# VH-VL binders against q9ut70, part 3

Target 1, 155 residues: q9ut70
Amino acid sequence: MTIYAFYIYSRKCECVFAHRWKPSDRNSMETLVSQLEQNSIEDDMEKLIFGVVFSLRNMVKKITADQDQFMSYTTSKYKLHFYETPTNLRLIFITNPKIDSLTHVLQQIYTTLYVEFVVKHPLYTHVPPSAEEGGINCEIFRITLDRFVRTLSCF

## First folded at step 5 (VH-VL; framework fv_ofatumumab)

Design b08
Fold by ESMFold2-Fast, scan of step 5:
Structure b08 (fold): chain C 155 residues (1-155), chain A 120 residues (1-120), chain B 107 residues (1-107)
Amino acid sequence: as target 1 above (155 residues)
Amino acid sequence: EVQLVESGGGLVQPGRSLRLSCAASGFTFSDYYMHWVRQAPGKGLEWVSTIYPGDSDTDYADSVKGRFTISRDNAKKSLYLQMNSLRAEDTALYYCAREDFWRGYYFDYWGQGTTVTVSS
Amino acid sequence: EIVLTQSPATLSLSPGERATLSCRASQSVSSYLAWYQQKPGQAPRLLIYDASNRATGIPARFSGSGSGTDFTLTISSLEPEDFAVYYCQQYYSYPYTFGQGTRLEIK
């Protein structure tokens, strides 16, 4: 898998949605050793998420200063793709560093998946749901996002 | 408890230099944008300078650009403002202020300020 | 730079009355607006952020509203301790700017 994770942050930098995918090169083993290795990968993802959170602070500030809604940030092992919506949501992909900008994909997720399955969801009186409300807890959005992302050529 | 304590203010002649310090405690200093905000006697608030958390990027008000330098020492949990070529119009109370990390880009905590008087 | 204009410059009211303070921006700042209270001899205190959210420890009598260019701070029932100077601030773009302040004084 070249796409490791997807996040939605509110305008207040609160994480309101998170979804992670397992790295493809770690899927070949099915033993306890593989499980311990997967725990190590989860620790790496936790460190990456902390870095993303810290970087999001800098990105939101920089974008506000120059009003640019799109950016990506690359390290040796990971690339962060960022898209800010007109409603002040921040959509993030974390991928391997060789993937070209996924700005258009993030825009498509917002316009076709988020709007249809979250904004138009009759049980949400506030859009986006606040972090205190448990964030975006719409299983149909999670399911359709997962299916959509798995159809991408870069997945 | 978040605490910001400014020091280094005083009486200084025009054209001279002064260095302000701000000691931070009660939070992870390196994670936060920090600011200097000033208030001239009997006047309102004026933003002076910003320093970014880990990358040391900085911004300045046009009135102080080229004369003032903001810096930080994350190991010492300290913020600084080096003020060169001081003018009478720089006379003010100088506040150290913290920008909120998660909830917005406003100043959630302020120090009590340190007075700078530029007079001949 | 974005100019913030506060009105009125001075508001004279009695304890128990409702206060409404206005802040107008020269261009849209979306919801990136905060309100501060400053008492004589003290540092400013954050009251409201993102136009309408109360900061930690701020009493429920304080509320903010508005978006774009027009913002209001409302104090539903004034307490003696509320007589102070109030400043609005935008953080939509650099440089960060403040309004000139509204002085709330005892009638």
Scores: ipSAE 0.007, ipTM 0.486, lowest interface PAE 13.0, mean pLDDT 77

Design b09
Fold by ESMFold2-Fast, scan of step 5:
Structure b09 (fold): chain C 155 residues (1-155), chain A 120 residues (1-120), chain B 107 residues (1-107)
Amino acid sequence: as target 1 above (155 residues)
Amino acid sequence: EVQLVESGGGLVQPGRSLRLSCAASGFTFSDYYMHWVRQAPGKGLEWVSTIYSSGSDTDYADSVKGRFTISRDNAKKSLYLQMNSLRAEDTALYYCAKEDFWSGYYFDYWGQGTTVTVSS
Amino acid sequence: EIVLTQSPATLSLSPGERATLSCRASQSVSSYLAWYQQKPGQAPRLLIYDASNRATGIPARFSGSGSGTDFTLTISSLEPEDFAVYYCQQRSNWPYTFGQGTRLEIK
């Protein structure tokens, strides 16, 4: 299993959707997920992940003097894949560090799964539910996302 | 901005006790493992002790085990090191340090240190 | 306990030169090795983690390589502010251990 977790963050840096595939294994000390689950504070974990992504984007923008073009960040333990939608949602994969960029997959998830099962859902509003309201809790989206991700050659 | 400020160091006689404190700010203290690392004058770094985020578990270097006790108060955002039965070889600058999974679980931020001198 | 041995103990170079610092472990630490920089009167600063990943805010001239027992820190072109003591650290096994340090001094 090379894909560990998927997150959607709102414009306000709120995690509105989270899905995890990799089981916690704190004794291995090998993965981001193992330590985060050991601490068991989901909201704080999600804020920490987003804080680092935001900091890296700001650093790149200041150094290159270009528009933010952050797409991935690789360490020895994991690779973070990032895609920002036209609606300012931020989609993140956390994976094994050796797999190829999944930016195109994140874009596909947004255009085909999120739009189809979240945006077109009868209870959809133009703004995703806040983290305090439980975020995006569309069961059909979660099930379809899980099935889709498991069919990827790198999973 | 992450800040760690140590205090409590001083000159103390062999066999006595001293308590070090570290005040943390700029991060969610209760989410992180915290560490004490020391450095003897003109020498390298030595890991002393680790405490888990909840305070539920601790680890110690063999040189201090049974004499030192690490503890934390997450509500006060403070880390402590109770040092008993001090020896001349405990003379060092004591640093408070935090880890981060985004930095591979190594010590990404350190305080300025507090000096402990054990001498007659 | 895993012993880390750094070499050389002292390295004398001029600004603009390339620096290569070595760290050797008594047993394999896989890639669980970090490099720190310490200037006089200051706390250590994390430079490289997991052998080859540059920490946040660290200039591109710093790079790390190696795995197993042999590790290298390279500074491609020395700046005046780079003259400091450098330490390696392993976290493969308890207790966590540091090397004795390499002092990089201006020639």
Scores: ipSAE 0.000, ipTM 0.475, lowest interface PAE 17.0, mean pLDDT 77

Design b10
Fold by ESMFold2-Fast, scan of step 5:
Parts: structure tokens; C-alpha cells; sequence
Structure b10 (fold): chain C 155 residues (1-155), chain A 121 residues (1-121), chain B 107 residues (1-107)
């Protein structure tokens, strides 16, 4: 697999949605995952994403006043694809570092899946619930996201 | 009126360098991803390089990766392509192209008229 | 890379006739396909994006259809200015590739 995880972070840098695909033998993140403690992988990954998102926000703030632009960050083990929405949500893919840019895919997920299944849902507001309140809990969005991502040629 | 005007093309020997420029007008240049697309004589179109609206990220075709560098100056409303270690197969008409908008995929709504690069000894 | 194959290579028709141009992808590109028109000595012009959406200013006689691996550009009634080379382009997967083109010429 070459797409490892998808996250949505709030403006307060709280993880409000998480979906992870299990690494396969061809997944370059397999060695990274194996180096982390099994019970702390989720927490460690969320802390890493928080740190990277904070660093990217500082960089974008210096380059441009508009933080809603697409960005990416690449290491030897993974590539983080970042998209900040007009509503100050941060959508993140973690993938194999050799995968081509998925920033337009993140934008598509926001405009076609998130807006349709989360924003237009009668129980959700424009500001997602905090992590302490259970975050985004929309099963239709999760199912549709999983199906969509599995159809990508880079999955 | 959206306009893109390329310059900097010419005849150059293999292994040398050229820098192409594209002057943009008629739109908010800093809001758009920009691209270079080339066309070899009598052949089809080939995407070469993309630069994000802020200049924060770039993409390259495998054929030019490590040799070409795309850059932009939003204050001057200009796009550049630094071409190093030129090869005969880089001979083409080079187009400057604008992304449809900053939210869409990599397809191109406005193109310049192109600047010709000929790599020959 | 994803290879786009356009057919026919050359299509000879008269003004007023319907033109149907094909673009086939070596693997699925979903709906991430655009069509361009290029006249000799001119830059390409965007006609269709997302397989079926007409770009601003493009006449209603141009339409696109298809998804996955099989795409069609249709010109419902040819005008003299429509005789040109047409290219398809996918932006589903890097590198973003173009077809080899279909030349539409007067019979």
C-alpha cells in the first residue's frame, strides 16, 4: 500500500478525524511503523503531524498571507500531503515518499465528500466538535472515503 | 484580459543552460499554480513542471528532474524555468500555462504563444 | 506512466458533419481528463475539463463524455474554424500525460 493514513485537524490542532490503512509488505512506512511501540503508534503519529502542521503554518505565514493553499512535506520514510480549507480544517494524507502530489485529491475529498456527507449533515456545524467531544463521527463519510481512496492508482 | 508572454528561448549547444521567462498580466498571478508545457517539432504536448501559487512546492517530469528548476516572482508577476545540462531531446516550443484555478487539477485554461528552444551542435 | 491513445489519427469530414474523437487511457483516470484544440502556429485552447465540463467561452457544439479508460469528444456540427488538432490530457496521476492528437481535416 502506498497511502498510509488520512487525518483532519481543527484550527486548534486537535485531531478530529483519523483513518489509517494497514501497512503492507511493500509499504515503505512498514519500517517506521515497526520502530514505534504498537500501543503508541497512533499517539506518536498524531504528535508528529501536529509538529509538522505547526511548522508548515509558520513557513506559509512567512511566504504568503493565505494559509488555505496546498502544501507537502517529504522525508525518507513518508510524504505528508497538506490542505488547509477556508474553514481552517487541515486535511492530511501520509503516503509513500515517492508518490506524486495528492493535494488536489485532498481538495476533492473536502469539496465532494466532506461537504456532502459531513457539512450538510443535520447534526454537524461548520465548526467540528473538539477531540474531547468525540470529533467528527460520520460513518457514511468514513465508508465513502475508504472506498474512494482504495480506487486511487497509488493505493 | 489574461496574457502570458514567454521569452528567453534560442539556439544552444548540448550541455549548456538557458533561462526562460513568462510575464503574466490580467489576473491575480499570486493566486494561481503555473506550469511549463513543451511541444517538440511535429510532436504532441508534454508537461514539464508545476509551481504552486506561493512557490512553496514544485513538481517535475522525470525527463527533466534534476536538470530544470521552476521558480516564480509574485511581485514581478513572472514565472521562470532554469534549464541546465540541455540535451537534443529538450528541443521544443515551451509554453507557459495557467492552472484553471487554484482549487482544480493540473489542466490549463490559458497558454502563452511559446518560446522556441533548439539544442543542437 | 499512463498512456493516452487517441483515435483516429486523422479524421476527414465536411462542415456540418458530426465529429467523434476517442481517447483511451492505459489505466483508469476516473474523470480527470481534459480536451484541447490546437491550430497551426497557435497555442492550445482548453475545451473540456473533468471529462464533460465545457470551459468558459467554448461553443455548445463541443461536448465531452466518458469515464475510467474510455473518453469521447463530440462536435455536433462542424464549423470551418473547428478543423485543427485535438489533444486529450489526464491529470489523475503523475506524470500528467497527453495523447498523441487527432488531426481533424476538411474532406
Amino acid sequence: as target 1 above (155 residues)
Amino acid sequence: EVQLVESGGGLVQPGRSLRLSCAASGFTFSDYYMHWVRQAPGKGLEWVSTIYSSGSDTDYADSVKGRFTISRDNAKKSLYLQMNSLRAEDTALYYCARDYDFWSGYYFDYWGQGTTVTVSS
Amino acid sequence: EIVLTQSPATLSLSPGERATLSCRASQSVSSYLAWYQQKPGQAPRLLIYDASNRATGIPARFSGSGSGTDFTLTISSLEPEDFAVYYCQQYYSYPYTFGQGTRLEIK
Scores: ipSAE 0.000, ipTM 0.467, lowest interface PAE 18.4, mean pLDDT 76

